VHH binders against q9p7j3. Designs and how they scored, part 170

Target 1, 174 residues: q9p7j3
Amino acid sequence: MILPLFPETQVHVFVYENVSNCAAIHEQLISQNPIYDYAFLDAATILYKKQVYSAIIRALEDRRDEQMKTKTIHSEVILSLSPKTEISSAFRQFSMTKKSKNIVVVKIDSKLTEEEEFERLDKLVEGNRVEFSDEELQKLIDFKVLKKNYKLDPSTLENPLASILSSIALRGYS
Key: E = the ipSAE of ESMFold2; O = the ipSAE of OpenDDE; V2 = 0.75 times the mean of E and O plus 0.25 times the DockQ between their complexes.

## First folded at step 14 (VHH)

Design ca20 (framework vhh_6qgx_2; at its last look DockQ between E and O 0.89; V2 from the best seeds 0.71)
Fold by ESMFold2, look of step 14:
Structure ca20 (fold): chain B 174 residues (1-174), chain A 122 residues (1-122)
Amino acid sequence: as target 1 above (174 residues)
Amino acid sequence: QVQLVESGGGLVQAGGSLRLSCAASGRTFEDYTMAWFRRAPGKEREFVAAITWSDDSTFYTDSVKGRFTISRDHAKNTVSLQMNSLRPEDTAVYYCAAASFDFGTPTQYDYWGQGTRVTVSA
């Protein structure tokens, strides 16, 4: 996919459920294997497609404006999901860990079609690909985690989208 | 900020052993994944071994498995690389590196030592 504000930047997002090899993926991240150059998110923290797209857009805006706080665009996406500016807490809250069961995987600056990128990623992830959709994400979310990450009131948990998107857009400007 | 100082390099005969040490100062050592990288003459820097901050899990590049052992001492804030059965191909400058997190993306090693030279003679 091409985002309207960033027409030269190809982005792909994939969702996997029942992933059995997060520990093996973690090993490859540790060694900086370039084949694994993605943002791996824990799906328990992601409720909406717009949550992910807003973080991607924020990361791309910060790159364009030379305001990135992390070294790569993929690490900047992880930071951009957070309502706060502290890098290490953003990674603890949103990243896939070796204990994760379901993941959302983001590729930015892809030189491949979605199908080609999927073929590469599917060799790396042992799990079941599902559609990147609000319906599938709702099955994978942990609402207790979502509430903590975005400091949501109990009353906003029925429709928290606007609060979450505001947190992502306004990070560092409040 | 974290400062890293390597020691223990030198000249050694093939088949011999060396122990490298890396002293870390600054923030708590428990917050970092520690790694050793090496750069041989004319080659790119390559990953050698790592030990994670979360559970002390260890990882090795294939060419050193069974010969090198990474370990750390949380109390002394040091990490070590025991290098056995050394080969001329292990000749390189060895760098200690640290990252404050080790998941989500390929690990960002933001802190580097200046390196210690290891030369393995035939």
Scores: ipSAE 0.587, ipTM 0.811, lowest interface PAE 1.3, mean pLDDT 88
Fold by OpenDDE, look of step 14:
Structure ca20 (fold): chain B 174 residues (1-174), chain A 122 residues (1-122)
Amino acid sequence: as target 1 above (174 residues)
Amino acid sequence: QVQLVESGGGLVQAGGSLRLSCAASGRTFEDYTMAWFRRAPGKEREFVAAITWSDDSTFYTDSVKGRFTISRDHAKNTVSLQMNSLRPEDTAVYYCAAASFDFGTPTQYDYWGQGTRVTVSA
């Protein structure tokens, strides 16, 4: 897909449920295998498509403005999901772990079509692909984790989208 | 900033053993995943082994599995690489590295030692 604000940058987002090989994926990340050049997110921490897109947009803006805090665009996406400025905290909050069961995978600067990228990624992830939609994400979310990550309270929990987007956008300005 | 200093390299004959050590200064290892890399003559640097900060999980490149063991001492801020059954193809400069995170994307190792040379003769 193409984002309106970044027409020259192709982005793909995939959702997998019941992933059995997150530990194996983790091993490949530790060893810096270049074919795993994605952002792997724990789906338990993602509630909205707009949450993911907001993080991607912020990462791309940071890159455009030469203000990235991390070394890669994918790591910047993970950082951009967090209201915190600490990189390690952001990764602890939102990244896939070896214990994850459901994941969201983001690819930035893809040179492939969505279908071609899926075929490539499907060789790496052992799980079931589901639609990238609010409906499917809502089935995978852990609200306890969500509340903790974005410090949601009863007044914001009923409609947390605005709070989440504000947290992403205003990171470092509180 | 974290400074890493490797030690323990040297000359050893095939089938022999060496123990490399990496000492950190400036910061503790408490929040860092530690790893060993190596660069053989005429080749690019490659991953050898890693141990995570979160649960001390260990990872190895296939060619060293069963022969090398990575471990850490939190109290001493050190990471070690026990190398057994060494082969001539293990000849390389070995580097210690540290990363503040290890999930979500290919791991970024931000701190590096100067390296220690390991030579395995036939």
Scores: ipSAE 0.713, ipTM 0.878, lowest interface PAE 0.6, mean pLDDT 93
ESMFold2 (binder alone), look of step 14: mean pLDDT 80; pTM 0.822

Design ca21 (framework vhh_6qgx_2; at its last look DockQ between E and O 0.90; V2 from the best seeds 0.75)
Fold by ESMFold2, look of step 14:
Structure ca21 (fold): chain B 174 residues (1-174), chain A 122 residues (1-122)
Amino acid sequence: as target 1 above (174 residues)
Amino acid sequence: QVQLVESGGGLVQAGGSLRLSCAASGRTFEDYTMAWFRRAPGKEREFVAAITWSDDSTFYTDSVKGRFTISRDHAKNTVSLQMNSLRPEDTAVYYCAAADYDFGTPTQYDYWGQGTRVTVSA
């Protein structure tokens, strides 16, 4: 996907499966270790690439417009995945937890190439990198969680993308 | 809306102990992850210890592991830092902090107390 309004903002997205050290990553987040300045998402909540890119775009728009509710662009991405405005709910629903097995990792404002950022991240995450693609995300999603997080109607489950993207774009109006 | 008040600081000899306490008010304390930070003279504020709300997991900076213990008391709505085997390098103002969310990104501690002074004499 093209980010036409933010062409100078370098963004990288990585997907890891079978991650064994989410608890250790949490320890580093708790102590505010700056090496871990990423958004760590639970892959069980992510079905589409566009879901992630739409949240990134929403966070970048809110930063541009001085309307961010959280203190960092990475925390704003996590909030932006949520159809609701409550920060703690968004983190509970979408963030990696100690028990997550598969994760999506977002870096915004990177000064590194994708491969360079991967080499740094790979030292931090004990898991197997897979392609950031709808095909791989489909293998990792938990549809029960997705339905709950976005309150998907049975009639929309055949093509939930539009409902999900609308929830992200219209947060605060739904 | 959350207010944090520290107590228990003071002057202590190297090798001694102190217990810091932090009382939370304004909302239900149980919803927050609590941490202690410190600021030594001429230095930046640094992380000391944290306790998560969900399962009481504890975390410590390396220099205090084995000497400091963070805990909470649900009945008193307080979090405490037991500091044993104190060293002159532990001299700092100690701040209680709280966060609404503590996973997914480096934790954003949005609520801070005013600090309590700890001085460890050689």
Scores: ipSAE 0.611, ipTM 0.824, lowest interface PAE 1.2, mean pLDDT 87
Fold by OpenDDE, look of step 14:
Structure ca21 (fold): chain B 174 residues (1-174), chain A 122 residues (1-122)
Amino acid sequence: as target 1 above (174 residues)
Amino acid sequence: QVQLVESGGGLVQAGGSLRLSCAASGRTFEDYTMAWFRRAPGKEREFVAAITWSDDSTFYTDSVKGRFTISRDHAKNTVSLQMNSLRPEDTAVYYCAAADYDFGTPTQYDYWGQGTRVTVSA
């Protein structure tokens, strides 16, 4: 997929449910295996496609403006999901862990088609691919985690999209 | 900023043991994943072992599994690498490293020690 504001940057997003090898993936990340050059998110923390796209756009803007806070564009995507400025906090809030069962995988600067990227990623993730849609994400979300991550209250819980996007956009502003 | 200082390297015969230690200053280890890397003569630096800050999970490269053990002492801000059944191919400069996150993307180790030399003779 091509984002209108970044026509030269190809982005792919995949959703997997019932992933059995998150611990093995984590081990590869710790050992810095370059084959695993993705952003691995816990699907329990993602409710909307726009949430993911907003984080991607924020990360790409930061890169464009030479204002990245992390070392890689993928790590910047994870940071961009968080309303907090602390990198470690963002990763604790949104990243896949060895305990994750469902994940969202983001690839920035892909040189492959979506199909080709899927074939590559499918060798790394042992799970079932599902559609990247609000409908499918809604089935995987943990609302307790969502409320905690974005400090949602009863007034925003019915339609949390605006609050989530505001949190992403206004990170670092006080 | 975090400063890392390795110790414990030296000369040892094949089949012998060494214990490396890494001491941190400036910051505590509470929020850092700690790791050991090594660079053999004429080779690139490679991952050896890591211990996570989140739950003290340990990870090892295949060639050292069953022989090396990584551990940490939170109170002393130290990480150790117990190396048993050493082989000539383990000869390298060993480096201590720290990362402030270890999930989601390939881990970035931002802090490095100066290294300690380990030589294993046949």
Scores: ipSAE 0.792, ipTM 0.902, lowest interface PAE 0.5, mean pLDDT 94
ESMFold2 (binder alone), look of step 14: mean pLDDT 80; pTM 0.823

Design ca22 (framework vhh_6qgx_2; at its last look DockQ between E and O 0.80; V2 from the best seeds 0.00; counts 0 for: pae E 9.2 > 2)
Fold by ESMFold2, look of step 14:
Structure ca22 (fold): chain B 174 residues (1-174), chain A 122 residues (1-122)
Amino acid sequence: as target 1 above (174 residues)
Amino acid sequence: QVQLVESGGGLVQAGGSLRLSCAASGRTFEDYTMAWFRRAPGKEREFVAAITWSDDSTFYTDSVKGRFTISRDHAKNTVSLQMNSLRPEDTAVYYCAAATYDFGTPTQYDYWGQGTRVTVSA
């Protein structure tokens, strides 16, 4: 997919459930293996497609404006999910860990079709691909984690999307 | 700003042991994933071992599994690499490195020591 404001930037998002090799993927990320150049998110922290797209858009806006805080666009997506500006906290809260069971994987600046990117990614991830949809994400979310990450209280629980999107859009301005 | 200082390198006979240490100064040591990399003569720098900020999980390249142990001492702000059953192919300059996170996108280590030489004689 190409975003209208970023016409030269193709993005793909994949969701995997029941992933058995998160520890092995983690080793490759620590080793700086360029084949693993994706954002690997813990699906327990993602409730909406719009949550992911808003973080992607924020990261791309910061790159365009030369305001990125992290070294890669994929790490910037992870930071952009957080309501705070501290990099280490964002990764602790949203990144895949060796104990993750379900993941959301983001590729920005892809030169491949969705099918071609999937073929590459499927060689790396031992799990079951599911649709990137609000329906599937809602099966994988941990609401306790979501509430903690975005500081949701009873007044925001009926419409958590608006609170989450505001946190992403306004990070660094409040 | 974080400064990393390695120590403990030297000459050792095959089958012997060495312990490398890396002292970190600067911001909170516990927020970093710490790693050892090595550069053998004529080769590129390669990953050896890491210990994560999140839960002190450890990772090793295959050729050192069972022989090397990475650990950290939170009180002393040090990370160590215990190297047992050393082989001539372990000869390299060993670098300590630190990253502010351990994964998501490919890990980018922000801070590097200047290295300590390990030579393993046959």
Scores: ipSAE 0.011, ipTM 0.409, lowest interface PAE 9.2, mean pLDDT 84
Fold by OpenDDE, look of step 14:
Structure ca22 (fold): chain B 174 residues (1-174), chain A 122 residues (1-122)
Amino acid sequence: as target 1 above (174 residues)
Amino acid sequence: QVQLVESGGGLVQAGGSLRLSCAASGRTFEDYTMAWFRRAPGKEREFVAAITWSDDSTFYTDSVKGRFTISRDHAKNTVSLQMNSLRPEDTAVYYCAAATYDFGTPTQYDYWGQGTRVTVSA
């Protein structure tokens, strides 16, 4: 996928459910295996495609402006999901853990087609690929986690998209 | 900022044991995943072991599993590497490292020690 604002950057997003090897993936991340150069998100924290795209765009803007707060574009995507400025908090809130069952995987600066990237990633993730859509994401979301991460209240919970996007966009402007 | 200082390296014969220690200054280890790396002569630096801050989970490279044990002491702000059944191929400079996050992406270790030399003779 090509984003209109960043035509030179190819992005791929994949969703997996019933992943059995998140602990093994975590081990590879700890050991800095370069094959695992992705952003691994907990699907329980993601409700909308636009939420993911907003974070990606924010990260790419930060990179463009030489204002990244983290070391890599993928880590910046995870940070960009959070309304908080603390890096550790953002990762605790949104990243895949060894306890995750469903995940969203983001690849920035891909040199491969979506199909080729999937074939590569499918060797790393033991789970079922599902469509990257709002319909599939809403089946995997934990609303308790979502409410906590974005401090949603009854007035915003019925349609939380605007609140989520505002939180992402206005991070650091409070 | 965090400053890391390794100690415990030295010369040991094959089959012997060493215990490396890493002490931090400036900040505590409470929010850091701690790891050990090593660089053998003529080789690139490689991951050896890590212990997470979140739940004290431990990880090891395959070649040291069953022989090395990583642990931390929160009260003393130290991390240790117990190395048993040492082999000549374990000869390297060993480095302590700290990371502020360890999930989601390949872990970035932002703080490094100066290293301590371990030499294992045949």
Scores: ipSAE 0.823, ipTM 0.913, lowest interface PAE 0.5, mean pLDDT 94
ESMFold2 (binder alone), look of step 14: mean pLDDT 80; pTM 0.820

Design ca23 (framework vhh_6qgx_2; at its last look DockQ between E and O 0.78; V2 from the best seeds 0.00; counts 0 for: pae O 5.9 > 2)
Fold by ESMFold2, look of step 14:
Structure ca23 (fold): chain B 174 residues (1-174), chain A 122 residues (1-122)
Amino acid sequence: as target 1 above (174 residues)
Amino acid sequence: QVQLVESGGGLVQAGGSLRLSCAASGRTFEDYTMAWFRRAPGKEREFVAFITWSDDSTFYTDSVKGRFTISRDHAKNTVSLQMNSLRPEDTAVYYCAAASYDFGTPTQYDYWGQGTRVTVSA
């Protein structure tokens, strides 16, 4: 996918359910294996496509404006999901862990078609690819986690999208 | 902030052993994953082994698996790399590194020692 504001940046987003090898992926990430250069998110933290796109856009804006806080665009996407500026908290809250069961995987600056990127990623992830859609994401979300991550109360939980997107867009305005 | 100091390098014959140590000072290492990397002459720095402080999980690059053992001492804030059955291709400068968080993307190691040289003679 091409985002209108970033016409030369190819982005792909994949969703996997029932992933059996998150511990193995974790080992490769800690080892700094460059083949694993993606943002691996825990799907339990993601309810909307727009949540992911907003974080991607925020990360790309910060890169464009030379305001990135992390060392890579993929780590910046993880930070950008958070309503807070603290990097360790964002990773703790949104990253895939060894215990994750379902994941959202983001590739930015891809030189490959979606199908080609999927073929590479599918060799790394032992799970079932599902559509990147609000329908599939809502099956994988943990609403208790979502509420905690974005400080949602009963009035916002009925329609949380605007509150979540505002948190992503407004981070850093104190 | 964290300061890392490696020691234990030297010259050994192929088939020999060395034990590298990495002493940490400053903040307590309770929440850091510790790793050893190495840089051979003319090559890029490469991963050797890690140990997580959170649950003591360890992992090794294939070329050292079964020969090297990473371990740590929480009370002394040290991590060690026992290197057995050394080969000439293990010749490198060995670096201790620490990361404050270790998944979601390839890990960013924020703290590095100056390195200790290991030379393995044929």
Scores: ipSAE 0.511, ipTM 0.794, lowest interface PAE 1.6, mean pLDDT 88
Fold by OpenDDE, look of step 14:
Structure ca23 (fold): chain B 174 residues (1-174), chain A 122 residues (1-122)
Amino acid sequence: as target 1 above (174 residues)
Amino acid sequence: QVQLVESGGGLVQAGGSLRLSCAASGRTFEDYTMAWFRRAPGKEREFVAFITWSDDSTFYTDSVKGRFTISRDHAKNTVSLQMNSLRPEDTAVYYCAAASYDFGTPTQYDYWGQGTRVTVSA
């Protein structure tokens, strides 16, 4: 897909459930295997499509403005999900772990179609692809984790999206 | 800031062994995943092995499996690489690296040592 604010940047987002090889993927990431040039997110921490898109947009804005805090655009996407400025905290909060079962995968600056990118990624992920939608994400979310990550309280639980987007947008402005 | 200093490199004949060590200063290794990389003459830097901070799990590149062992001493803030059955193709400058997290993307090693040279003769 193409984002209106960034027409020259192609972005793809995929959701996998029941992934059996997250530990193996994790090892490849730590070993800096260039084939794994994606942002791998724990689906338990993602509730909305707009949450992911907001993080992507924030990362792209940071890159455009030469204000990236991390080394890569994919790392910046992970950081952008967090209300915290600490990189390590953001990754602990939102990144895929060895114990993850469901994941959201983001590709920035893709030169491939969505289908072609899927074929490539499908060789790396052993799981079932599901639709990238709020409906499917709601089935995979851990609300305890979500509440912790964004410090949600009873007053904000009725509409968590507004709080989440505010946290993403206002990171570093406290 | 974290400073990493490698030691233990040298000249060894094929089939021999070396033990590399990496010592940290400025910060502890408690929250860092530690790794070894190497750069052979005329080649790009490549991953060798890592040990996570979260559960001390290890991972090795295929070419060194069964021959190299990575370990860490939390009390001394050191990481080591035991290299056995060395081959001429293991000749390289070996670098110690530290990442502040072990759940991140491939390029998130923030601290690097100066390197120690390992030469394996035929």
Scores: ipSAE 0.020, ipTM 0.345, lowest interface PAE 5.9, mean pLDDT 89
ESMFold2 (binder alone), look of step 14: mean pLDDT 81; pTM 0.835

Design ca24 (framework vhh_6qgx_2; at its last look DockQ between E and O 0.82; V2 from the best seeds 0.72)
Fold by ESMFold2, look of step 14:
Structure ca24 (fold): chain B 174 residues (1-174), chain A 122 residues (1-122)
Amino acid sequence: as target 1 above (174 residues)
Amino acid sequence: QVQLVESGGGLVQAGGSLRLSCAASGRTFEDYTMAWFRRAPGKEREFVAAITWSDDSTYYTDSVKGRFTISRDHAKNTVSLQMNSLRPEDTAVYYCAAASYDFGTPTQYDYWGQGTRVTVSA
């Protein structure tokens, strides 16, 4: 997928459920294996497609404007999901961990078609691919985690999307 | 804010042992994932070993497994690399590195020491 504002940038997003090898993936991240150059998110923290796309757009805007806080576009996506500016907190809250069961995987600046990128990624992740859709994400979310990460209160629980998206868009301006 | 100083490098014969040490100053040492990398002449830095911040799990590149041991001394605020059964191929400058997070993307080691030279004679 190409975002209209960033026509030279190909983005792919994949969702896996019942992943059995998050610990093995984490090991490869620690050793900086370049084959694993993705953003690996814990699906328990993601409720909407728009949540992910808004973080991607924010990361790409910050790259364009030379305002990135992290060293790679993938790490900047993880930061951009957070309502706060603290890098280590964003990673602790949104990243896949060794204990994760379901994940969302983002690839930015891909030189591959979606099918080609999937074939590459599927060799790395031991789990079941599901559609990147609000329907599938809503089966995987942990609402306790979502409420904590975005400090959702009773007034926002009926329409949490707007509160989440404003947190992503307004980070650093308030 | 974190300063890393390596020591313990030198000349050693193949089959010998050497212990590298990395002293950290600044924030508490327990806040960081610590790693050793090495750079042979004309090559990029290569991962050797790491010990994670969150649970002290250890990780090694395949070529050093069973020969090298990474460990942490919380009281002295140091990380060490015990290198046994050394080979000429282990000749490199060894760098201590630290990262404040180790999740979600390939780990970004933001703090580096100046390096310590290890030479293994045939």
Scores: ipSAE 0.623, ipTM 0.821, lowest interface PAE 1.2, mean pLDDT 88
Fold by OpenDDE, look of step 14:
Structure ca24 (fold): chain B 174 residues (1-174), chain A 122 residues (1-122)
Amino acid sequence: as target 1 above (174 residues)
Amino acid sequence: QVQLVESGGGLVQAGGSLRLSCAASGRTFEDYTMAWFRRAPGKEREFVAAITWSDDSTYYTDSVKGRFTISRDHAKNTVSLQMNSLRPEDTAVYYCAAASYDFGTPTQYDYWGQGTRVTVSA
């Protein structure tokens, strides 16, 4: 996928459910295996495609403006999901853990087609690929976690998209 | 900023044991994943072991599993590597490293010690 504001950057997003090897993936991340150069998100924290795209765009803007707070574009995507400025908090809130069952995987600066990237990633993730859509994401979301991450209240819970996007966009402007 | 200082390296014969220690200054280890790396002569630096700040999980490279144990002392701001049944191929300079996050992406270790030399003779 090509984003209109960043035509030179190819982005791929994949969703997996019933993943059995998140602990093994985490081990590879800790050991800095370069094959695992992705952003691995807990699907329980993601409700909308636009939520993911907003974070990606924010990260790419930060990179463009030489204002990234983290070391890599993928880590910046994870940070960009959070309304908080603390990196550790953002990762606690949104990143895949060894206990995760469903995940969203983001690849920035891909040199491969979506199909080729999937074939590569499918060797790393033991789970079922599902469509990257709002319909599939809403089946995997934990609303308790979502409410906590974005401090949603009854007035915003019925349609939380605007609140989520505002939180992402206005991070650091409070 | 975090400053890391390793100690405990030395010469040991095959089958012997060593205990490396890493002391931190400037910031506490409370929010850092700590790890040990090593660089053997003529080789690239490689991951050895890590202990996460998030849940104290431990991880090891395959070649040291069952022989090395990583642990941390929060009160003393130290991380240790107990190395048993040492082999000549374990000969390397061992480095302590710290990362502020450890999930979601390949871990970035931002702080490094000066290293301590471990030599295992046949």
Scores: ipSAE 0.752, ipTM 0.890, lowest interface PAE 0.6, mean pLDDT 94
ESMFold2 (binder alone), look of step 14: mean pLDDT 80; pTM 0.817

